# Ledger of designs, part 7: VH-VL binders against Rho GTPase-activating protein 7 (ROPGAP7)

Target 1, 201 residues: Rho GTPase-activating protein 7 (ROPGAP7), of Arabidopsis thaliana (Mouse-ear cress) (q8rwq4r167to367)
Amino acid sequence: LALEDIDGSPSFLEKALQFIEKYGTKIEGILRQSADVEEVERRVQEYEQGKTEFTFDEDPHVVGDCIKHVLRELPSSPVSASCCTALLEAYRIESKEARISSLRSAIAETFPEPNRRLLQRILKMMHTISSHSHENRMNPNAVAACMAPLLLRPLLAGECDLEDDFDGGEDNSAQLLAAANAANNAQAIITVLLEDYGSIF

## First folded at step 1 (VH-VL)

Design s2h3 (framework fv_siltartoxatug)
Fold by ESMFold2-Fast, scan of step 1:
Structure s2h3 (fold): chain C 201 residues (1-201), chain A 120 residues (1-120), chain B 107 residues (1-107)
Amino acid sequence: as target 1 above (201 residues)
Amino acid sequence: QVQLQESGAGLVKPSETLSLTCGVAGGSFSDYYLSWIRQPPGKGLEWIGEIDHSGSTSYNPSLKSRVTISVDTSKSQFSLKLSSVTAADTAVYYCARSPYDFESGYFDYWGQGTLVTVSS
Amino acid sequence: DIQMTQSPSILSASVGDRVTITCRASQSISSWLAWYQQKPGKAPTLVIYDASSLESGVPSRFSGTESGTEFTLTISSLQPDDFATYYCQQYDSYPWTFGQGTKLEIK
């Protein structure tokens, strides 16, 4: 899960994250506004054909969606099912100080090192964006809403906190409620990681 | 080559704000993070915080309520403000650079340091 | 915060000696550790990064190794210019933290 190419140059993901940190902080709705899927796929193809640099004149919304594309296409979630469970258990602690300490411990003690580094790198970009919310209108909650489904995929798939099978014979209304609760939990967890980034990482 | 140089008042009164500036020569601001690190006389090193070219900051939680770091890319400078100083803030203050990626929190270039004494 | 503990705090050695300085992290930091050399009245300078990578321009007598949460800096044949205080630093998690330092002095 190295964030650099085999030849030692920065990976497509790393270059896209750096672009957003450099050019995305003043873009209203950055990470929320979607770009055309075909345009995103074309930009990924251009990278593979040798256009390895993101220039200052690129569309930040396309670059933001390139990040989402890479995360969606990862073979496994940045945060595994067991790590999502650890984060959810830590998040449910009512004391703010105990919650932050428990989240720090969950990340430090349970995450495989490549997954921890990847999560920290993505959160660093997200933290940068949310720190400029007065300009871009993307506070920690808004950034978390956009990115949490990509970072905590097992939580949204019901793999880390529910034993329910959503395929055969489940109540549709119960399924929708469970999905909404999972999405809210994922967003809330990522929001805490952003708001207390310096205390957790 | 890259060079970092601290400047600012060497004497600050208790309760006032310590203000330092670091001039950066060489390299591109987009290629690194810029940090402030301090060292009380005869003691070890303490990281204060960092900033990147876009103004994104990360602060040591022990100092977060008192510290502000800002960047001026047009002047190739970044600055530290530490409020409500006490004698415990007497230290040599260094600015330092680290590569711009999450795997590189080490400091490859340091300024020479500037002693700031907090006394009446 | 991740606590970095160095041992020994003071090390006396002679020119030509092989010396080893140890740094222990209070929790896993992978290989995210740097070593710095600081001479009296001077700024620290980078010696090793990523636990074992030698910084450009640093003599090959310096090397770093890792084993779990324990990290070592070794100087294979001590030279007069090597007498200094050495600090380890973790960059696994904010805040970045340093060891208390190991003073390498003449025996």
Scores: ipSAE 0.000, ipTM 0.457, lowest interface PAE 14.8, mean pLDDT 84

Design s2h32 (from s2h3 with heavy chain S98G P99Y Y100D D101S F102E E103G S104Y G105W Y109L; framework fv_siltartoxatug)
Fold by ESMFold2-Fast, scan of step 1:
Structure s2h32 (fold): chain C 201 residues (1-201), chain A 120 residues (1-120), chain B 107 residues (1-107)
Amino acid sequence: as target 1 above (201 residues)
Amino acid sequence: QVQLQESGAGLVKPSETLSLTCGVAGGSFSDYYLSWIRQPPGKGLEWIGEIDHSGSTSYNPSLKSRVTISVDTSKSQFSLKLSSVTAADTAVYYCARGYDSEGYWYFDLWGQGTLVTVSS
Amino acid sequence: DIQMTQSPSILSASVGDRVTITCRASQSISSWLAWYQQKPGKAPTLVIYDASSLESGVPSRFSGTESGTEFTLTISSLQPDDFATYYCQQYDSYPWTFGQGTKLEIK
């Protein structure tokens, strides 16, 4: 549903993703640089009022933040807690070849169809951006840093089914370390999915 | 490898609906867009519209009120319907694969084309 | 819509000649331009994409250049198989639009 309206027409998210793919690839800091929050709110309201198309002269940073707004406001994460666990387990495999195969299998076989389709669609846009890092200064690590918290929310929230002895302790410093490790893992997972996009999807 | 093949009636009467199908053989089209492009005899190329494997469409505004493109992934085919045809719709109709160049589409693979004549 | 204008409409040349065909966009399209070759009775085939990238299997005598909104397709040493109609296409903005074509014919 996130990519299509009820009548099957492209959603706000799908149109914003297409805009970034067409007009965002040469924009320095795309997806990293924040637009004015009031401008983002205005553009979301304009969509609700029937301005459903993004024109070529729109601010790409506003459109990028519209994508983040939609993902942040989704009732459930694009990737569920169990799917995050599957990705993290695959990512931790030492062999690069086995890691890529396991990530491909995890996505193809464990993800519900709507979640797989949504993740693949968003990663396609992100892969397009990172493939133009010479122009936009956003390599796979940079794109992943911006987007991973929105895509792998359960991993950041400590909701994954992995054994983690730092998760939910009373010690505040242990909790901060666990949060930093989760953020680094989320970014690393998304980075691999971008670097090996063609092998995984 | 991957091949595109158009099929459908070669003669359509004015005011009727033109219906064509493009069969995709030798591979999956899940990672690219499929387009319909037409060429009136002796003239240039006109893009009609595109569809992806999920059924998401984009149409040329000049034809949007008359055109419907649909996909049947189980049969590896997609179809074009153009309503209320006139003699101006007489053309060779091509299906073509849009290849992703960084979120933009150029056509790397074309069907052989099928001539549709509108007359009576 | 972005208008693509090709020049000349007809180009007469001899085998061995260096020929250049031009395509001009009505507005900026960055490098989002492809060139197609179409022989009589056949579907178009891709020659150049992203303004200057040679499609796999296309002879190296074909090349593309860009300068602002002006794009060129050059054939460095014309062969008999190259006589065809050539079309440019922009893929910067919907709807995708093509030039009117340049017919390359034997002198």
Scores: ipSAE 0.000, ipTM 0.428, lowest interface PAE 16.9, mean pLDDT 83

Design s2h6 (framework fv_siltartoxatug)
Fold by ESMFold2-Fast, scan of step 1:
Structure s2h6 (fold): chain C 201 residues (1-201), chain A 121 residues (1-121), chain B 107 residues (1-107)
Amino acid sequence: as target 1 above (201 residues)
Amino acid sequence: QVQLQESGAGLVKPSETLSLTCGVAGGSFSDYYLSWIRQPPGKGLEWIGEIDHSGSTSYNPSLKSRVTISVDTSKSQFSLKLSSVTAADTAVYYCARGPSYDEWLGYFDYWGQGTLVTVSS
Amino acid sequence: DIQMTQSPSILSASVGDRVTITCRASQSISSWLAWYQQKPGKAPTLVIYDASSLESGVPSRFSGTESGTEFTLTISSLQPDDFATYYCQQYDSYPWTFGQGTKLEIK
């Protein structure tokens, strides 16, 4: 439902992803730079009022934040807790070739079809952006940093339960180390999925 | 534990290129962006730009046409080149660590001591 | 560019005073704001990040608060070591921008 409305037409998310692929590839800091919150809320409301198409003169940063808004508000993460565990186990394989193969198998065999389709669609847009990094400055690591928390929410929630403690400056806490490791793992997993997109999907 | 230190010529002639290098010791070189920030004497702070270990850069639009930041991972160093300098470019130049790749935190947790660059004929 | 405006530009205070320095963003930056302390002839040092998070090693007398686009840095009981210039910095949008600074000086 995230990619299509109930009548089968492209959803707000799908239209926003298409816009970024068409108009966002040359925009410096696309997906990283925030737009004004009021302008993002206005644009979401305009969609509800019948402005269902993104035109070429839209602010790409506003559209990028619309994508993040939709992902943040999804009732469940694009990748479930069990799927995050499967990805993390595959990612920890030291051999790069075996790691890629295991990530492909985890996605193909473990993910429900709608979740695999949603993740693949979002990664396609992210891959397109990172493939133009010389123009937009967003390499795979940068794109992963922006998007990983929205895609792998259970991994961060399960291993980064201490956002308040991290914010509080416990620099030697075991919990602080666990939170940092969870964030690094999420970013690293998404980075591999972007760098080896064609081998995994 | 983490140390950053600037080096380079302290005097640059108008119209020439200012060139500085920052050495990074300790900490993770690959987990953070590395930034250049300047401060004209008696004035406030201005962010110049940033680079990561792979060479991905972002520049302040006001300086973009004149700025190049590069990285040498084998030496754990990154450098700043600012072309066509004028007296307005006289400042203390700092290198700093940040933002982090981890959740894209855009603040600077470690700074070099700063190096004064004077633009004078 | 997001403009960061600090007030006051100069604040005179005595040891033991509670002091508050304000920073206002020209647009919403959520909580993406840091505060730095700079002593004469030294590099800035991080004091507060994410508007209210105290950096490791910084005394607990420092605190940050947020109200819309207004941010404050408070020192609950001023010590001699706290006299410095303070800068706020937003990291919501490129380019990263700093306030003009608030000089905290002995009354």
Scores: ipSAE 0.000, ipTM 0.442, lowest interface PAE 16.2, mean pLDDT 83

Design u1h12 (framework fv_umesolerbart)
Fold by ESMFold2-Fast, scan of step 1:
Structure u1h12 (fold): chain C 201 residues (1-201), chain A 123 residues (1-123), chain B 107 residues (1-107)
Amino acid sequence: as target 1 above (201 residues)
Amino acid sequence: EVQLVESGGDLVQPGGSLRLSCAASGFTFSSYEMNWVRQAPGKGLEWVSFISSSGSTIYYADSVKGRFTISRDNAKKSLYLQMTSLRAEDTAVYYCARSGYDYEDFGYYFDYWGQGTLVTVSS
Amino acid sequence: EIVMTQSPATLSVSPGERATLSCRASQSVSSNLAWYQQKPGQAPRRLIYGASTRATGIPARFSGSGSGTEFTLTISSLQSEDFAIYYCQQYNNWPLTFGGGTKVEIK
């Protein structure tokens, strides 16, 4: 959704994703380690002023935070509430092979094309990073932890809950379980998409 | 730059009502979960209420349940707290606060705060 | 609700010294703990989240540690601007809860 500018040229997000793929794979803690917020905001401003290319000497942590900034500032989540529900339903299938097949189908059949392209593009970068985990210390689970809240916001906000009878869900214990499960499910879904990237996309 | 500006604080008699507002700027308001946090004079911080980015999920502290209502207007980039049946113990500075996310923690800590608006409940 | 207890209530230190602040949760909050700094008349400012991750723009002298129920905020070489009240907050369980605060004052 956010990969091309109106004239069809690569967007700020696309250029940042390419930078991380080329220069971020050997950087310990990439996507996890935060950069200075003022430096990130300055770099976004530099882009608006015409510095549209990332050079080899950029700070990878700043570029990583630029990616997170763009995703957080998107008017709509990369994955809609209904698409999150489809992913959650597929993820809950106990058979690993059936789960992967169902996730592939959910993405192919329920996602609008621009949202599918955006998710696939971001996951490609994330998959590249996690594939170099012994150098960067970022395995699929760690990468998913950093990115899942930005990709599956409706799931974390409780907007794509599968309807279960919450007769006892008004107490504090039920609220605790729901919040913990939402966070765990978001991370777990993205982790599966990364681990089985080649089978799903 | 991210800014949160609260307004609506006033002196109110016990049993009265008051509506607080928070105007957000410098970020995509509709993408962030929002909170109200209060602080009584000379006391510590107390979380009051949470609202999801769409407004569909809402939580309250037990001390305010049934009396306070949190809401948001994403088109106007504004957060609200409607307060009814006010008590002396509701006297506090009320802060608008944005939920943060990073790494494996998924938020519910507060990355940005407004300056606060003072609510005094007294006869 | 999870009760957060901070100690000491007041810590008197000289500039350049190390300050160590404690926060205890009544039950496990994993690493879902944040620290905030508040100066008189000002809103709180985020320092640490995830128990040990320093927020962007926060000086390296601030560090957080701990997991489960016992947490520590350390200021390795106190500057004049660091005299403030510090609060811990858990975000593992609803409702969200804060500690009572530790006031760091000049000796």
Scores: ipSAE 0.000, ipTM 0.435, lowest interface PAE 17.9, mean pLDDT 83

Design u1h14 (framework fv_umesolerbart)
Fold by ESMFold2-Fast, scan of step 1:
Parts: C-alpha cells; structure tokens; sequence
Structure u1h14 (fold): chain C 201 residues (1-201), chain A 124 residues (1-124), chain B 107 residues (1-107)
C-alpha cells in the first residue's frame, strides 16, 4: 500500500504529496532542485522512528526528495512493463484526439487498480505543481523530466516490448542511444498525461 | 534560423471573423509554448492568448475570451488564432511569440522570438 | 490581474547620457519580469528576462534590477539606436500583463 499504511492511515508518501501540494506550489525549482542528501536521509529515518507528520516549516526540497526516495525504493515500478508498453503505443498515435483517447483507454483497461490509483495520485501532485509554473518555474515538461524516470522505470530499463531487442553493431553506443530515446519517450508520455490530465483522469 | 511568420491579417467588418496563422521554422515547434500578443495603432502591447506545447492548456485575456480560439498543429509547425465577433477595439497588429522555456532548468524566460506581425483592421 | 505601471511615459535623453526606466507591479511578481525594446515599424525584442539577465546579443549598456514590485531598466550610455519604446512584462501570474511603455526620445 504505497498511499496507505496497513491501518488505513495516510502513508509517508501520501503525506509528502499533500505537503508539496499545500506548501510547494510557490517554491522555485520544486522537484528539480535537490536537497542535502544527509537531510533527506535524516528525515526518512525520523519517519521510521515515529515522526510521521510534516510540519509547515519543513524544507519543501527535502520533502520533494523524500517523495523521490519512496518511489525509487518501491519494490516494483508504479507502472509495470506491460503498462509502459501500452502507454508508449498509445502515445505514438499521430492524431492528438486519438492519442488522448488511447492513453485514457490504456490506463483504464490495462492498469491494475492500485497502480492506476498510485499513478493518478502522483500525477495530481505533479499537475498541481505544473499548473503554478509561472510561480515555481516548473512547467509540465520540467516536472515530467524530474519524475518520469521514477514512474516509468521499465521503459528506462529497456523492459518494454517495443524497445527490448538489439541485433548487432556497436553494442555500447546502441545501448546509450536506446537509453536516451527511452528517457525522451518517458518524459514525453508523462508530459502528455500532465497537460491532458483532466481528459485522461 | 529561428523564425515566426504571421499571416491572415485583413480588413474585416464589425461582427466578422478572421483566422490568423503563424508559421514556425528553425526550431522544434512542438517543444515550446506559444502566445499571441497584439498592439493597437499607437498603443502598447496587450497579451491575448497562451497555448501549451501539447495544446491542452489554454489561457485568454478577458477582452477576447469567448470570441477568440487559439490552436496549434505541431505536425505543420503552425499556430492559429480564430477570431469571431470582431469589434473595432480588436484593430491591432497581431504578433506570434515563442515562450522561452529552459527545459534543463525548468524556468520560463519570457518571449524570446517574435514574428513581424500581421495587421487586422476592423472597420465598416 | 496584475497591473504593470511604467514611468515616466516619455523620457528625453541626449546621446551618451544614462537613461533610467521604472516598472511597478500591483503585487509581487518575484523576479519574473522581462524588458522589451520596440522600434517604429518593428516587432518587440527581448532585452532582459528574470529581472536582471541580459538576453543573448544585447549590449552591456543595458541592465535590469529589482524584484517583487519595483523594477528598473538602465541604459548606461545611450546610443542613437536606443531611441525606442520600452515595455516591461510580468510572467509570474495569469493573465500575462505588460506595462504601458516608456518612450525614450532624443532631448
């Protein structure tokens, strides 16, 4: 339960997401600017030791990095390899109207409900941040650049059906090119999900 | 070279309609937010409308809301402004402007590229 | 909407002199303020963004300062090509708004 503890109370992730929505919208570079690694590690340890509430005076950059820490440490990606493939296929549709419709269908039809809810919750926070881009300077593409690698891990790892096979050539250079293309695709997919959030969710 | 070229400005009667186009070249149009800005003869600059890179987020100035529609075709590298119910007060040079966005830093840097403008005259 | 007020409306300056233009926002726009130059018959050209960052190709004699609600554009040694109308713009909040302009003319 990424969003809820076993007793049904909001999880560390859910509380951090709420904090960013409430106190992060006017913070320049939120989600992009890194906090001190030691402060992030300290705050995660404090949560584990019972300090489960975020106060209004906490550093938003530390809380942002706590969100990234939780997502990075999840046993499995918020979006599975098969779900990433479905999103990539929908994204590649040339017509904008058909693309949005296909993304909505892919999410509704292929995602397990817990994964859909988790992705939607994280995108809600990201959408809130990008909707205040003139205050925080984080537009949908910038937010997607920061978060996409954490949300679409199988796509970045080359585990999706459409990007899994190398035939020959210079293996190392081919791998670097494939990784760059995958990163661009992940960012582009998340950007569309943010910009068309209301039509997709 | 990076360039924006507006077209479609004309003399129209009050209540009429007109569609403006802006053709982009020399950059990846689909990666940039775009704006329309107008300037009445002898007056200052007035922001008209914004459209996000994908086209899903759109904002309008109150003076044109409900009458103007901004749109884009990323495949054609073109921005459009469909104007309806035109009024004498809409008489202006209309500029297409690129919203400068540093994707590496995630910051907006205002309008870095402007077209030459296209004149719309609303008169009987 | 945020109202941008520029002063003076007209500034008369001799070549080689310093010109100082003011721009005031009705509420804080942080540093999200740009300055544009417009010459007769031409499109505006971005001079400064982020209140103080000079755009590529803009001469060093142009400088911007300020934050929040009070901003200044300074032209340290006015050249003949600098006689133009200058506009400030906030891009902090929707709708985007411009000042009324300051015309810099020869004395």
Amino acid sequence: as target 1 above (201 residues)
Amino acid sequence: EVQLVESGGDLVQPGGSLRLSCAASGFTFSSYEMNWVRQAPGKGLEWVSFISSSGSTIYYADSVKGRFTISRDNAKKSLYLQMTSLRAEDTAVYYCARDSYDYEWGSYDAFDIWGQGTLVTVSS
Amino acid sequence: EIVMTQSPATLSVSPGERATLSCRASQSVSSNLAWYQQKPGQAPRRLIYGASTRATGIPARFSGSGSGTEFTLTISSLQSEDFAIYYCQQYNNWPLTFGGGTKVEIK
Scores: ipSAE 0.000, ipTM 0.473, lowest interface PAE 14.1, mean pLDDT 85

Design u1h18 (framework fv_umesolerbart)
Fold by ESMFold2-Fast, scan of step 1:
Structure u1h18 (fold): chain C 201 residues (1-201), chain A 124 residues (1-124), chain B 107 residues (1-107)
Amino acid sequence: as target 1 above (201 residues)
Amino acid sequence: EVQLVESGGDLVQPGGSLRLSCAASGFTFSSYEMNWVRQAPGKGLEWVSFISSSGSTIYYADSVKGRFTISRDNAKKSLYLQMTSLRAEDTAVYYCARVPSEEDYYWLGAFDIWGQGTLVTVSS
Amino acid sequence: EIVMTQSPATLSVSPGERATLSCRASQSVSSNLAWYQQKPGQAPRRLIYGASTRATGIPARFSGSGSGTEFTLTISSLQSEDFAIYYCQQYNNWPLTFGGGTKVEIK
């Protein structure tokens, strides 16, 4: 399920994103606070049975978890391993102005159009939430922490240097450090994309 | 370096059952979506089943739905296909195949890595 | 389901010549089309994805073009190792579907 169903109508994901933009901005801890797993599974099943609209009386935390559920269950990551590498290289530029310019170029030049569109759409919702941090307590860093692992899956999996990919068979402490660094990098990249959303997209 | 190895193919009578396995190595198996694709002797390729990286999303070709079950064990780095109520038309080489990270368009993907295949023959 | 039709079923060419293979979808698949090469007794090998992007390690003589419903795979200067069966595959819609294949053989 990307942003549109096969018939061109808004998908489950698109409808959930619209709901969060309209009703989630004043909800403390939105996107961070977990809903009951059984309630999330029930709501996903109800969509499949024909309850295709989110109404104002839905639990925003359940809808937020529906978004995360869809992103976890996408067959391929929203951002590929090569695109993650391009973003990471751009992010490592020390000059803030050059970094933003390089991220914009990386997205425009390396991302396939559907991946760029999907990433931009999700970041639009995330930007809306972080712009209301005075009400919801979710600043760009907090929103990025919740969402980055779902958007930059290959980076968290250690796949950005894909040619030399291997799992297991190394010092456990080194593996934990590498995983922590990958998580920090993913959060930092998404944070910049949120803070400078208008300059990058 | 990246490798998929199928096993479990055998001669089975119609109505029988068989379990296929696919062992992954050289990549982070838990991060990739996997598929089964089959090819009848002298015929073309036919997609059989899909499983997401977590195992939560599963799709089947209409010809096998209700008879085949796809599953995975990320800790063991293995993909499985449990086949029941086998028919003569299920006779084929069965390949496991990986959806590549660079194929993010419509998140379905083409297959970048294939196993060598395992032969299933359904005959009396 | 989307039906993929490949033509010709068999193409006879000499080494060094250009080979052009066609693939037609029963409805639009955008650019979500891949090409595979299969030699006897071997698993398929991905050549092209996104209709026109060469997979890593694939020689420059292989090129793909097209969008929507009509696609072509071109081998610009056929080498002896290129004699094989070629399949197109759409990944725009479930279920995933393959063409019937084009056998490229020596003239």
Scores: ipSAE 0.000, ipTM 0.430, lowest interface PAE 18.0, mean pLDDT 83

Design u1h23 (framework fv_umesolerbart)
Fold by ESMFold2-Fast, scan of step 1:
Structure u1h23 (fold): chain C 201 residues (1-201), chain A 126 residues (1-126), chain B 107 residues (1-107)
Amino acid sequence: as target 1 above (201 residues)
Amino acid sequence: EVQLVESGGDLVQPGGSLRLSCAASGFTFSSYEMNWVRQAPGKGLEWVSFISSSGSTIYYADSVKGRFTISRDNAKKSLYLQMTSLRAEDTAVYYCARDSPYYDFWSGEYDAFDIWGQGTLVTVSS
Amino acid sequence: EIVMTQSPATLSVSPGERATLSCRASQSVSSNLAWYQQKPGQAPRRLIYGASTRATGIPARFSGSGSGTEFTLTISSLQSEDFAIYYCQQYNNWPLTFGGGTKVEIK
């Protein structure tokens, strides 16, 4: 749904992802560097008005922010609360081999097909960017830091079964620590999915 | 560019204490897991201790557990090994080593110990 | 703990010949196995990780193979700078463990 229009043609998101894969790999700070909000909104509007193709001379930072805009505007998170819980449980396994195997199983067994395809597609683009880190300065950790909050929204919101620290009451310091831990967990999970993309998908 | 420099090695009496330091430069220290590895004169490599990037997860070799404490200061880009109750068999060159369980931008590599310091010699003798 | 056994302890090879070094794990370490080279007075240098992936800058004459419990490091057409001690290391399970080393010396 998010990747294809009703007639089966590539969606705005799919076209933006293809653009970044083709023209974004050599751009320093791609996905991290923000474009002007007005320019991003204008480009989204231009798509609606018939400028349906991204040309080679587009600003890659604007296109990157278009991807983030689409993900932020989705009615539901790309990864549901229960799926986030499954990923977090798999991630906490200490053996590297068992962790990768458990992440693969969690994705295959718990994710609805559209959500699995969406996550896999976005991670493919992210994997492509991080594989060119020598040119673009965006290693898997950096790419994950930029994208994880948009992909694992329920984990950041404290909706996962294993994040009981969010029930810490009215202590602002405890709440701040819980939020920081959730953000670190989200980034770490996405980082593993990027580094072992070929083994997991 | 990417570099680890150990310091603090010295001659110590049995039962004594010593603190080793490892200064990191040329990379984002806070993103990497770190290890201490030692090598007794004329002997092989022996893993000593591990600390995660945040400092939350720590592991020790059984031979040093309860006597050695690993720690890190990400703001100062430094790794530490506090050694107590030193024994003659702790005599070794101590290496600081970067663990790359995650993709490393600088080397383009994934895991195992990709960067090692020059080592610092600890001698425990009467 | 997983015990890593390297053989032979010493390997005498002439320049230009092929050297084959073995590393055995007491239980499966999957492909989470690295090889290091150490020259006298120097820190170890990573050659291979993931059992068979050559580290950046390492010459093509070095190759690693194996999985599970049996691993091999091969040095084709040995050069004078390759005379060193080689260590294998598993990073599959805690504690991390190294082999006892194989000394490659000139015949």
Scores: ipSAE 0.000, ipTM 0.421, lowest interface PAE 19.3, mean pLDDT 83

Design u1h29 (framework fv_umesolerbart)
Fold by ESMFold2-Fast, scan of step 1:
Structure u1h29 (fold): chain C 201 residues (1-201), chain A 123 residues (1-123), chain B 107 residues (1-107)
Amino acid sequence: as target 1 above (201 residues)
Amino acid sequence: EVQLVESGGDLVQPGGSLRLSCAASGFTFSSYEMNWVRQAPGKGLEWVSFISSSGSTIYYADSVKGRFTISRDNAKKSLYLQMTSLRAEDTAVYYCARDITIFGEVDYYFDYWGQGTLVTVSS
Amino acid sequence: EIVMTQSPATLSVSPGERATLSCRASQSVSSNLAWYQQKPGQAPRRLIYGASTRATGIPARFSGSGSGTEFTLTISSLQSEDFAIYYCQQYNNWPLTFGGGTKVEIK
């Protein structure tokens, strides 16, 4: 749904992803650099009012933030809590080869088709950007850092965490460490999906 | 059948003004971005101005910025170019050109052109 | 602005021969390049877009290639109706810019 409007035409998200693939690959810090919030809000409103096409002279940072805005505002996470759990479980496999195979299986066997297609589509754009890191300075780790919190929201919220331990709530340091670990895991998972895109999708 | 018909070209003196029109038919004019492109006699093509389908986004070549104004009337299916402070260097055939928008892509190459209207700026 | 340079300015060829036209950009335009054909007294006609995709109705003898800064238009077996001026256009950055044109004329 996120990629197509009700009538089957390309959605705002799909058009923004295509723009970044075409005009964002040589922009230094693309997806990391923030645009002015008011400019992003104005561009979203323009789309609602009938400006449904992106021109190639638009600010790529504004278009990048439009992508993030759409993902943030989706009613449900692109990857559900159960799918995040499957990805985290596969990612914890110590053998790199077995990890990649398990991630492929988790995606193919547990993801609903619309969620798999949405994730694959966004990763395609991210893969295209990271393939031009020599020009844009955004390697796979950097791209993953920008996008992982929006793609794996349940993991960062602790909803798909496999840990059964609790520290008693007296020391906030352990809670902050757990949150930092979840963020690191989200970034690492997306990085593997991005670097091994051709083997997984 | 898609048609673009330009009109308004004339002989004008330097410093003068002129308004060009482009009448569109055979397609949903309000759904397409439009451009003006010019060609001096015996010379190559030069992009002049762009206007979005709604009219809210407009761009000009540096050579005409501040002197030319592009506009459109979607109800009348017409594109306009108001030219002021005309110079001898503005002498050209002016073409109305439609942007192609492929499903899922936004590109600025031209799929349909008008026949052109000649503007001559000479004393 | 991105400067587009076409070479040669004039190419003299006989019917049935191959014509090869070059277009160079002053900076990368990716594959966002189109080719147009213009005959005397007529508006330009779209031939190629995306550097290599032929527009609907354009004969197979026309082919485009290249990416980045170096592009080529090839007419493999030139017909009498192919004698015209050919222009390249980049649509990667504003302002939109055209090459100076290559005139293909009868030898």
Scores: ipSAE 0.000, ipTM 0.420, lowest interface PAE 20.9, mean pLDDT 83

